# VHH binders against Putative pumilio homolog 16 (APUM16): the designs that were tried, part 28

Target 1, 332 residues: Putative pumilio homolog 16 (APUM16), of Arabidopsis thaliana (Mouse-ear cress) (q9fie9)
Amino acid sequence: MANNNSFSMSTMFNTIQEILNEEPLTVPSPPSRGGYSLFHIRKAEMDIQRIFNFMTGSEDLKDDISVLDTGTLMWMASLMTSDCDYFMVITTNKNGSKTLQKLMGMSDDMDVFFFEAIMRLFIHVMTDKYASYVTIQGMRVFQQDKRELMYDQILRYACFLAGDQYGCIALNEIITDLDDPYYRDQLLDIVANNALLLSNDAYGNFVVQHVLKLRDSRCTRNIADKLCGYCVELSFKKYGSYIVERLLEAGDVPMATVVLDLLACKTEMLIRLARSEYGNFVVCKALELTNEILTADLFYGLVNRLMPYRHLLHRSPRSKIATILDSMSVPN
Short names: E, the ipSAE of ESMFold2; O, the ipSAE of OpenDDE; V2, 0.75 times the mean of E and O plus 0.25 times the DockQ between their complexes.

## First folded at step 16 (VHH; framework vhh_7nfr_2)

Design q04 (from r02 with S30D G103D; at its last look DockQ between E and O 0.68; V2 from the best seeds 0.00; counts 0 for: pae E 3.0 > 2)
Fold by ESMFold2, look of step 16:
Structure q04 (fold): chain B 332 residues (1-332), chain A 124 residues (1-124)
Amino acid sequence: as target 1 above (332 residues)
Amino acid sequence: QVQLQESGGGLVQPGGSLRLSCAASGFTFDDYWMHWVRQAPGEGREWVSSINWYDDSTYYADSVKGRFTIARDNVKNTLYLLMDSLKSDDTAVYYCAARLYPDDYEHFRHYDYWGQGTQVTVSS
């Protein structure tokens, strides 16, 4: 019996050689006449164990998959995707995920098996640490008709994926790779329309930040518009403060939107924000970024509201705001 | 609870080599991007290198490309920085840091966890 923890390079080479020497088997359709024999069930389990050992073994030994003939590869693709558990065990393994990614795109006929397994298990795959990268690879290498169906699923579940630990990372990879403006614009619109909810989510904030870093003028404008009036509220919160900082950095118009929000609140609220755990960083960045000739009105708007309280702000050991204000209090 | 402890710093001649280690505990190391960030005396922080958790892709600042190698061992929860061909400009305190998903290496407030740092001194 093979020991997965003790799987050696010599044993792996022997296993690969056995696969290469066996006749490829076609995967039979389910019989219409009756059930399966116990022998057939035990044979299939033994074959899947061999495939599992191959797929999850060291990546160095699998650098050239072309050693396997196309018939063997088709048999492997059919068998490992024949059952949801087989597919998930392979794709949730780090090496299994990487090996499957190397097989994808080699043959359109093989890709049908991978595509159908991914679509059946879409949410499970997209929220898994390693399996999500199998889906990302499919979106890179599958034929256009398959990719379009996958993008439809991405659009459907975008907000759910954005709120997931691994889903948010996979979603950001997909956003980075998207060249098709039809799907790209729809996905960016979904993120922007939900920006308020996502901006203070433990994982969704990463998606909003990523989209802002794309420097897409329309998407940035849409996000700024959706967050307008909420920047002070967001700046009191850990993840919300990160988003407001990104808006400040995203261009002159988003920066002005944030600063005008800050200036629109009562002075007592602005001081509470400037002294708060997360908001002090937002106010400091707003001062730093507006300290230029073209933004002087915004800068001095902030300074004038904060200056009467500079001594109170000095009692914060982490804040640079008081230092900036001290440099402005020199009359000459 | 969360601990990042660097080791392996020291005094090295120009052209020499060092191996830094960072032992991690108190969080799920395997789920985080891991980073090295350095700070020379009287200067701001400078991002040095990063390694992701999903395919172990590595990223380097231009100033260290070809000389430094980042690596991670998810069994031992340890991050490494192998520094070769050291220059006097590499003198700094080197920090191990973790972030769940870095999208801008220079936004240091957005990093979740930091080590205490280890001193590397390259004397000419």
Scores: ipSAE 0.446, ipTM 0.738, lowest interface PAE 3.0, mean pLDDT 84
Fold by OpenDDE, look of step 16:
Structure q04 (fold): chain B 332 residues (1-332), chain A 124 residues (1-124)
Amino acid sequence: as target 1 above (332 residues)
Amino acid sequence: QVQLQESGGGLVQPGGSLRLSCAASGFTFDDYWMHWVRQAPGEGREWVSSINWYDDSTYYADSVKGRFTIARDNVKNTLYLLMDSLKSDDTAVYYCAARLYPDDYEHFRHYDYWGQGTQVTVSS
């Protein structure tokens, strides 16, 4: 009785919520709000608003940043990161995110503030539409020690991020930018090990597709192995079919894996797949690729299974499959 | 319901200009990469241009580079294609398309949504 502990995305969400509900590290109580005169509070509020306006203002900011002295920039960075909510307001703004990215990498001292803020809000930032690009930029410009700490977080939450609408984009960018084989391989392993889950996910499938495009032979093989026996089912799905097509194109071993699944399924299922909205492309590609590589056994296996039903395949508008089959029936 | 509606096509002389528009509805426009694809008579579909939703980075086919400009208005949920210095070879049905994920933007088969297309004819 194999306890299929279906690690439901809900459990991951709950665990993350639990982690997020863990008591914020006691940030030392801001020094007792001693008598900062209403004047100081107003000035501070004004400064906050000014900084916000500056950060979220029009693209012409490029020229303004260059005119600011290092002290001012440091002060701004400190203030922007002094409060998590304030930082989030800036980073979740489209222009704010872009401006912040421009500030990042200007000074190692400034980067410390940004790094700390990102780390405190790591999941929130990584799953946000615009803020996730700030993390991507951090991974490009931060010092190695900071990047390593960020990698650790990415690895920890890789599956969660992959299943998120914006996290998956950020994750793919980070994967692309990775130059460290250690972290790259670990991340690829996580994706490969969870390939079936991710391939069936609305967003995770993009990560699988992306990884397959990297043409890492080890990773691709691992993915093929994990998807073995599931290629037909995946091929009925919009994004699943893309993954299966990628596998077909990835090399001989992944191709064979897919084709064998096609050959192993019931004839009715194969014909259904060949006539389906997305599956027809998979079957067509399988025929084309097996024909090109002269894997005669695989190609003719498919042809022989499909040929008796060619009349059904002709009823499908613009069926390339039917065309291929017709080309084979010409009696020499 | 998701809808992409192209407009602005027509007959134009060689060297002329056209502006195509694509009105989008039924989905979150600013989450999608937007694309123009064209199909000439008797030919297959050809990718023309793409635009990112984040930084408005633009991409063009070599055949149209320097002559066409893609732009988007996220407030109006509208995609544009400015076509200058039109040639006879630009005659085609132009389609607006959307894709959620940016990978392989040149592969039109993977697009999520398509318009009905608008005819552009360049003739003397």
Scores: ipSAE 0.683, ipTM 0.856, lowest interface PAE 1.0, mean pLDDT 88
ESMFold2 (binder alone), look of step 16: mean pLDDT 82; pTM 0.843

Design q05 (from r02 with S30D L100Y; at its last look DockQ between E and O 0.41; V2 from the best seeds 0.00; counts 0 for: pae E 2.4 > 2)
Fold by ESMFold2, look of step 17:
Structure q05 (fold): chain B 332 residues (1-332), chain A 124 residues (1-124)
Amino acid sequence: as target 1 above (332 residues)
Amino acid sequence: QVQLQESGGGLVQPGGSLRLSCAASGFTFDDYWMHWVRQAPGEGREWVSSINWYDDSTYYADSVKGRFTIARDNVKNTLYLLMDSLKSDDTAVYYCAARYYPGDYEHFRHYDYWGQGTQVTVSS
């Protein structure tokens, strides 16, 4: 896994923590009531330690961001993004990420700072559990010219992100939000063109699953084409079987692609698939969907291969395959 | 060895309250969506509630909204279901479940880990 062999994020955190633990610059006294106040920030000589504590603190305290004046917010944005380590410490913190998202979209001038920091650190941000949501928020609220540059980066790194533990989640959020057909079609094409690699990847399979849920006919057909010849292999796997089941349900061409793959393997392999933990659902779905007059050749192709071995399928209590075969009035 | 162990089930009167707990081990709890799923006698499974890991947003089936509260404690790796205003229709075995990719909540074959379940009985 990438975290096992990478020290860059850990080293960055240690460096930032030493900076934050230095003695603060001069700090004026808080208001006479005591306790921390957002209004005091505008009158105080701020250092990065105070900003870090504010950004990563309790969610309730951050409800006062909306009353903070624009000058103070601009100063905070400039300082938080002035160093890559400052930005990453804040955005990789759960509360820091959420607080930064609240600042984004408030001012186009502030957003320049956030945009430049995100683009400088794009891969680090997009592969982080929490920082990736800062980028997603930027795609929702930034000016169109910035959003277009961000989509260009998403397209460039799509396969790398899809294979990452957290990148796949962030990429799926972007796919969900993407309304622009120009960028949407390109992103879907990249996923479809790499569908075999991604479907066999520990994290990439989630991206293939996600795009199939969009029910885009062109993308689904392209995925079916790229997975042609591999549907049996995938159907033995937990997530691969789900992808194959979605292809079976997606229309006549994807369904035929899957069923022809099933029919192309030798009977012993088909029976192993039909008895397997995940493959039984694929075979059952294939039988159910082809059991119609217009697909009778596919249906009976499957039945003819399975029927002689139906006794092995009755011992599979999680499968409905034997029930379907028995309904064919099989000879004794 | 992944384990999800439910506790806190029992017999309760209509209108009563119950707190279910699910202790998790053997996986990175705070990378997963956590779920409660129930199964009434003679019925199929029914999704009850979910909570995500990134902002702790909660989701509920219509039949339990306003009465049940899902919560998670990432320090103790424990999932909770706080059940108030219980009805006879809530009688079921309640399962704790974990899922890396949330997908369709009703596609139970895609849940990564399951507990053994705890019985909740609401007797009038």
Scores: ipSAE 0.534, ipTM 0.798, lowest interface PAE 2.4, mean pLDDT 84
Fold by OpenDDE, look of step 16:
Structure q05 (fold): chain B 332 residues (1-332), chain A 124 residues (1-124)
Amino acid sequence: as target 1 above (332 residues)
Amino acid sequence: QVQLQESGGGLVQPGGSLRLSCAASGFTFDDYWMHWVRQAPGEGREWVSSINWYDDSTYYADSVKGRFTIARDNVKNTLYLLMDSLKSDDTAVYYCAARYYPGDYEHFRHYDYWGQGTQVTVSS
């Protein structure tokens, strides 16, 4: 009785919340705000506000950044990353995130500050609409050692990120940028292994779609394997149908997997699918792609199942399926 | 109600230029990828161009690359397509479309919103 501990996204969320609720490492209490004169505090506050305004201000910052000396930039980087909340305020701002990306890669010394901040707030940054782009940029411009550490975090939270509204986008970008076969393969394996879950998820489906677009034969096959028996159900869904279509297009093995599912389901279900909003495209594509000599058995299998119900299929607006079937009924 | 309204289409000679506009309303324009898609008579839909909502990165089909320019004005909620060096093959109905999530540009079923289209005819 293999306890298929279906790692429910809820469990992952709970675990992440637990991790997030783990008491921040007691950052040594900033030295007791002793005698810093009200003046120093005000100055510091002013500096913080100035930096914020600078970072979140007008897009024309390219010119301003270029005028700043390295020391000033380093100081700014240090200050922006000295406080997690402050860093988040900047990175979660649309302009702030863009400006930060421009600063990243300017120097290795500065990148250390950004890297550390990203790592401390990794999940928060990766699941934010704008801040996630900062991480993406880090993955592009940071030194190899830092990128590797970030990859480790990405791998650790890959499924969680895939199921997140913004994390899925970031993850796809990172996947696209991956040039290291080791990390790429691991990430693809994670996606493939969780293909059924992700394909049925509101956001995870985008990751599966993206991965399929990469046309990695190993990954695609693995995905097909995991979706075997579920292609019909997926085909009723808006995004699921697209995944299934991609599998049909991916090659002989994935195609066969999908078509066999179509052939194995109940006739009523197949007809329902063929008439459905999204499923009709899947069935149509299956017919189109199997209409070859080498896959004629699959094609005729589908045709034979659908032909008795062609009258129902004709009632569907713009039914390409009906057209295909009609072309077959022409008596030689 | 969500609305995309194309304008600027018309008759133009080969080598001429046109500027298409798409006025958007009823949704958060700044959060969407914006696209131009065209359909020639008797042909299927063809992706033309896309622009990112975040950094305004632009993408073009090979058939229009170097001749067309996509742009957006988030203040006006308007998408533009500058079309230069027009050819007869550019004759089509041009549609403005919006999509929240990135994806395959040619997968037209996943676009969230569509305009009614504007006719562009390139003829001598």
Scores: ipSAE 0.797, ipTM 0.903, lowest interface PAE 0.8, mean pLDDT 89
ESMFold2, look of step 16: ipSAE 0.532; ipTM 0.798
ESMFold2 (binder alone), look of step 16: mean pLDDT 83; pTM 0.853
ESMFold2 (binder alone), look of step 17: mean pLDDT 84; pTM 0.854
OpenDDE, look of step 17: ipSAE 0.782; ipTM 0.898

## First folded at step 17 (VHH; framework vhh_7nfr_2)

Design p01 (from q05 with G103D; at its last look DockQ between E and O 0.72; V2 from the best seeds 0.73)
Fold by ESMFold2, look of step 17:
Structure p01 (fold): chain B 332 residues (1-332), chain A 124 residues (1-124)
Amino acid sequence: as target 1 above (332 residues)
Amino acid sequence: QVQLQESGGGLVQPGGSLRLSCAASGFTFDDYWMHWVRQAPGEGREWVSSINWYDDSTYYADSVKGRFTIARDNVKNTLYLLMDSLKSDDTAVYYCAARYYPDDYEHFRHYDYWGQGTQVTVSS
């Protein structure tokens, strides 16, 4: 039996958010009798309430960052990172995330608190709409030793993050910021090795598209290789067609790989693809990009299979494939 | 079902102002980049303005910069375009559009949702 010691963070977050949305309470006078422990609990709760209001408040309150002394800022950093719920309530708030990002990079000593909180809560932070941008800011401003540890976690959870609605956005921002070839190549290899699964995913497809936009020839070739044999199937799908179009645009070798995959299917399937909602754009782009002297064999391979069905393709009013075919010389 | 419905278009004199609205339903509005795209008669589509969801940063085409203001209201699920100092070149159908994945603004095929458009006519 596993020791299933899980705590409900969602219930606690809801309770804290209800408290934070109330008007600030008047600071109570110390009890004349009743002990310091009760007063200290009330004061600490009021202090965290003031920090929550400051961090999550309107833009007017954010002007106060510039006037706070280092001791106050250090105290705030320590307290808001002292508990995982405090950190998550602040960072999952739109304004809280923005304000925390402004504090990050101001002091390496303060950044230790932020780094340790991020690492402790890494998956929760990276899959949150706003908190993930705190991690992204850390990768921009933290010292190298901290960034390397964060990259290790990114590599470990890359596929999980890529499949998450907010994780895919955060992962793409991190991929954009990659300067270190060691971590870059490993992350790109993970994406490429999982390209088929990710390309069929509602969120993972955006990660595949993003790495193709980097125009890294090795990664693009690896993705094309992993998707070889699947380009027709992908091209019938909204997001799959976007991936295939990006491969066609990525260079001569990935383009040739896609076109050979199209040419490998039966003519009836190719015509169905050419008339389909998404696949027509793939076939059209393949024709446009192969219409050059060096790729003439690929171009005429496509034309040869499409031309007998030119009249059927004309009945597809959203496609310019028939127009391209009509503009060609008739062989004598 | 997803719906984007524009309103606030009309006829206006050069130098005038209009406020366009776009009511959104059927999707999580505040997870999406929101956009205005216009199309003059006989012309292709032209990107006008965008606003992101995470920090509300705004972006404008050079042709409208300083004259147009984009804004979003995530409580009402409504996108706005405040158009000032209108000129005849601004005459077009204005479309509200949504996109989950940030991409080149002029890559119109990859926008996820489109409105029906509202006509703006600037004439003397």
Scores: ipSAE 0.620, ipTM 0.828, lowest interface PAE 1.8, mean pLDDT 84
Fold by OpenDDE, look of step 18:
Structure p01 (fold): chain B 332 residues (1-332), chain A 124 residues (1-124)
Amino acid sequence: as target 1 above (332 residues)
Amino acid sequence: QVQLQESGGGLVQPGGSLRLSCAASGFTFDDYWMHWVRQAPGEGREWVSSINWYDDSTYYADSVKGRFTIARDNVKNTLYLLMDSLKSDDTAVYYCAARYYPDDYEHFRHYDYWGQGTQVTVSS
């Protein structure tokens, strides 16, 4: 009685919520704000608004960053990152995010502020449409020690991020930019190990597709292994079919894995797949690729299974499969 | 309902210019990469141009590079294609397409949404 622990996305969300409820690392409390007079508070408020306006203003104002002295920039960075909500408001703004990215990497001292803010709000930033690019930029310009810490967070939440609407995009960008084989391989391993789950996810599938495009032989093999036996099922689905096609194109071993799944399934299922909205592309691709590589056994295996049902396949609009089969039936 | 509606096509002489527009509705326009794809009579689909939603980075097929300009207006949910120095070979139905995640441009089935297309004819 194999306890199919269906790792429901809900469990992952719950676990992440639990992790988010864990006490933030006690960043030393900024020195006790002595009795700032109402005047100082108003001035500070004005400054906050000014900074916000500056950061979120039009690109034309960005040329002004170069005119700001280092002290002012440091002060701005400090102020922007002094409050998490304030930082989020700036970072989640399209222009704010872009401006912030320009500030990042200007000085190591400034980057400390940005790094700390990102780390405090890591999931929130990484799952935001624009804020995630701030993290991406950090991964590009921050010192190695900071980047490593960020990688650790990315690794920790990789599956969660992969399943997020914007996180998946950010994750793919990060994967693409990764120069460190150690972290890259770990991320690839996480994706590969969770390939089935991610392939069935509305956003995770993009991560799997992206990773397959990288043509990392080890990762591709691992993904193929994890998806072995599931290629037919995946092929009935929109994004699943994309993944399966990528596998077919990824090399001989992944291709064989897919084709063997197609050959192993019931004939009725194969025909259904061949006639399905998405599966027809997979079957077609399989036929095309096996024919090109002269894997005669795999190709003829498919042809032989499909040929008796050619008449059904002809009824499918724009069936390339039928065309391929017809080309095979012509007696030289 | 998702809708992409192309406009601006027509008959133009060689060397002329056209501006295509694509009005988008029914989805979050600024979350999507936008694309122009064309299909000449009797030919397959050809990728023409793409534009990113984030930084408005643009990409062009070699056949149109330097002549065509893709742009987007996220406020108006509209995609544009400025076509200059048109050639007879540019005669095609031009389709607006959207994709959430960028992929190989030639993988046309991976596009999420398609317009009905607008006819561009370049003839003397």
Scores: ipSAE 0.864, ipTM 0.935, lowest interface PAE 0.6, mean pLDDT 89
ESMFold2 (binder alone), look of step 17: mean pLDDT 84; pTM 0.854
OpenDDE, look of step 17: ipSAE 0.821; ipTM 0.914
ESMFold2, look of step 18: ipSAE 0.604; ipTM 0.820
ESMFold2 (binder alone), look of step 18: mean pLDDT 84; pTM 0.855

Design p02 (from q05 with D104E E106D; at its last look DockQ between E and O 0.42; V2 from the best seeds 0.00; counts 0 for: pae E 2.3 > 2)
Fold by OpenDDE, look of step 17:
Structure p02 (fold): chain B 332 residues (1-332), chain A 124 residues (1-124)
Amino acid sequence: as target 1 above (332 residues)
Amino acid sequence: QVQLQESGGGLVQPGGSLRLSCAASGFTFDDYWMHWVRQAPGEGREWVSSINWYDDSTYYADSVKGRFTIARDNVKNTLYLLMDSLKSDDTAVYYCAARYYPGEYDHFRHYDYWGQGTQVTVSS
């Protein structure tokens, strides 16, 4: 009685939300709003609006960044990051996020402000459609010490981010840009260890696909191991089928893992898979890739299971599988 | 209703140029990766080019790199493909496609929307 503890991603997300709710990152309270005179407040308000307009304005205005002096830029950076809500309003704006990325890396001193703001709002930024690109840029241009701290946060929330609509995109970009083996390997391990969960997730599957594309042998093998026994089920799915195809292409061990799953399943299931919208590609690829001398046993295993049902496979207008089987039936 | 409508295809001589257009409607165009995919007679689908929704980054297949230019106009909800130095091997039906999420360009099953295609024939 295999307790299929279907670890519902929803439960994981709920748990993470609970964790996020419990540990308020004691971000040092912004310095107490000393008694700024009404005049200072109004000036500040005007400045805030001006900065907002500047940051969120059309790309044509971006050329103006180059004309701003360092002091002004520093002041802007300071003001933009002085309030979390204000920072979020800018970063969650399409143009604002782009402009912010241009400012990042211009000065180490400025980057401190941006870094701190990102860190205070890390999950919010990383799970936002536009703001996540700001974090990606930070990972590219910030000093190493800051990047490392950001990596630590990414690692901490990797699974959560992978399952997020925008976080998964950001995570993939960050993985692509990673040049530090230490952090890269850790992140790949997290993805691999959670491959089954992520492969079945609406967004996490993109991360798994992306990681497989990197062709890291260790990671790929780990993913194959985690997906062993689940390849048939995944192959019925739109995104899962591509994961399985990538495994087939990844090498002998991952290929064998997939093919063995195909061979181990019930014949009815295999035929259903071969005729399915997405599974047909998996089965076809499996046949194509195993049709070699060294993997002939796997190939013939598949052929022998499929051949009695060739007539059903021919009814599928686009069945390359049937063609392959027919080629095997021609007596030399 | 979501619609992608390709236009601008036709017959051209080798070395000639064409401009394809794809008019999009029924979805938020500026949120989607846009793609050109072509299919030659008797051949499978081939990815040609892609453009990012966020920063307009462009990507090209090696077969068309340096000759084709993909562009988008978010105000007009239109995707373009400028095709220069056309070759006989460029003869195909060209499809406009849209995808919300990034991924492998040749993962055609992941594309959300497809046009009907426009025929490009390069012949002397």
Scores: ipSAE 0.531, ipTM 0.794, lowest interface PAE 1.3, mean pLDDT 88
Fold by ESMFold2, look of step 17:
Structure p02 (fold): chain B 332 residues (1-332), chain A 124 residues (1-124)
Amino acid sequence: as target 1 above (332 residues)
Amino acid sequence: QVQLQESGGGLVQPGGSLRLSCAASGFTFDDYWMHWVRQAPGEGREWVSSINWYDDSTYYADSVKGRFTIARDNVKNTLYLLMDSLKSDDTAVYYCAARYYPGEYDHFRHYDYWGQGTQVTVSS
């Protein structure tokens, strides 16, 4: 249930360093296999340390990737992905992530190792600051059959990832890159169906913001429908108000949905919203966008509610609404 | 307590150079997009430059592109702006700012932290 941080990466790094610095294990191995087993265990850990140092080293030292022969690269890929701890230590390092991304797409056979490691560790990778970009790179360079399996996992965990501090960023990159309408439409539908939950989330709001910027009319309409009845409360909030402003701009149906929400609340609440730090921008944009022949009923609905309180709106800092109301020659 | 402290401003002749620094504390500097925003006397704020946290990609307003360079040092938690070929139009208070999600660069309502600003004056 706790999909975040099943094991600390700093603890894993310290454990590897301690193994490399210690004397051989005191407990004897069976005579025929123990000596070679201890040697191979230490040799394998030394090889992993060399791979770690290479993968996480400076950009200048990595000029040699292109000169390494295919067998060496394949051996590196197999060893670094052979254990989930080894893979995570490399991919959660900034340089390790960047270096792994350069190795991805070089060989389909090598990519199998990276793909299997990513899928085994999917949630851990997607919720990590740097490792999540390894998954994004896989979505760009892997063969179609691998990408389709990755899309299935993204769809399965989309709402959870959207609520994660790093997962939301990675999910938005994938949404930007996603060309296949079968997967794109399903992902957009998941975001829209959860729009209220996500819009109120510290990180999920960024995903709602992102899909609205795509200007997909069906997704935008679905978001407006799910946020119907909640636009006023969202408009008091830093990111919620931005989402509502984007719905106002998205077309006549989303705009009408928002404005009808504004008109449905008590005048006391509408005035409080109009004077608020973020809500004033929503009310101002609603007035500006409805000031047309086709939306005159909505416009004058707002004006009739606001005009009697014009003097109170002038006393609010940074209010643009009073200026808009003053520019009108309509009584009341 | 979050703080962004700018330094390195001053008076410079047209064609000159300045290096601005911004020391950050009280938040996880490495998780934030970092920005420079300027404000000339009697004018609104103008976005100048940004740098992301994940691959250090840099972005510049057209008015400064090719003349200014943004950089970050995640060890020292410090943001820099190297300004070359300065013009009188560059005269402004320069603010360091931090933002979790990139959004539109000139959407200043979504910036999380702001410095106090440092004056840059380009005059003969």
Scores: ipSAE 0.547, ipTM 0.795, lowest interface PAE 2.3, mean pLDDT 84
ESMFold2 (binder alone), look of step 17: mean pLDDT 84; pTM 0.853

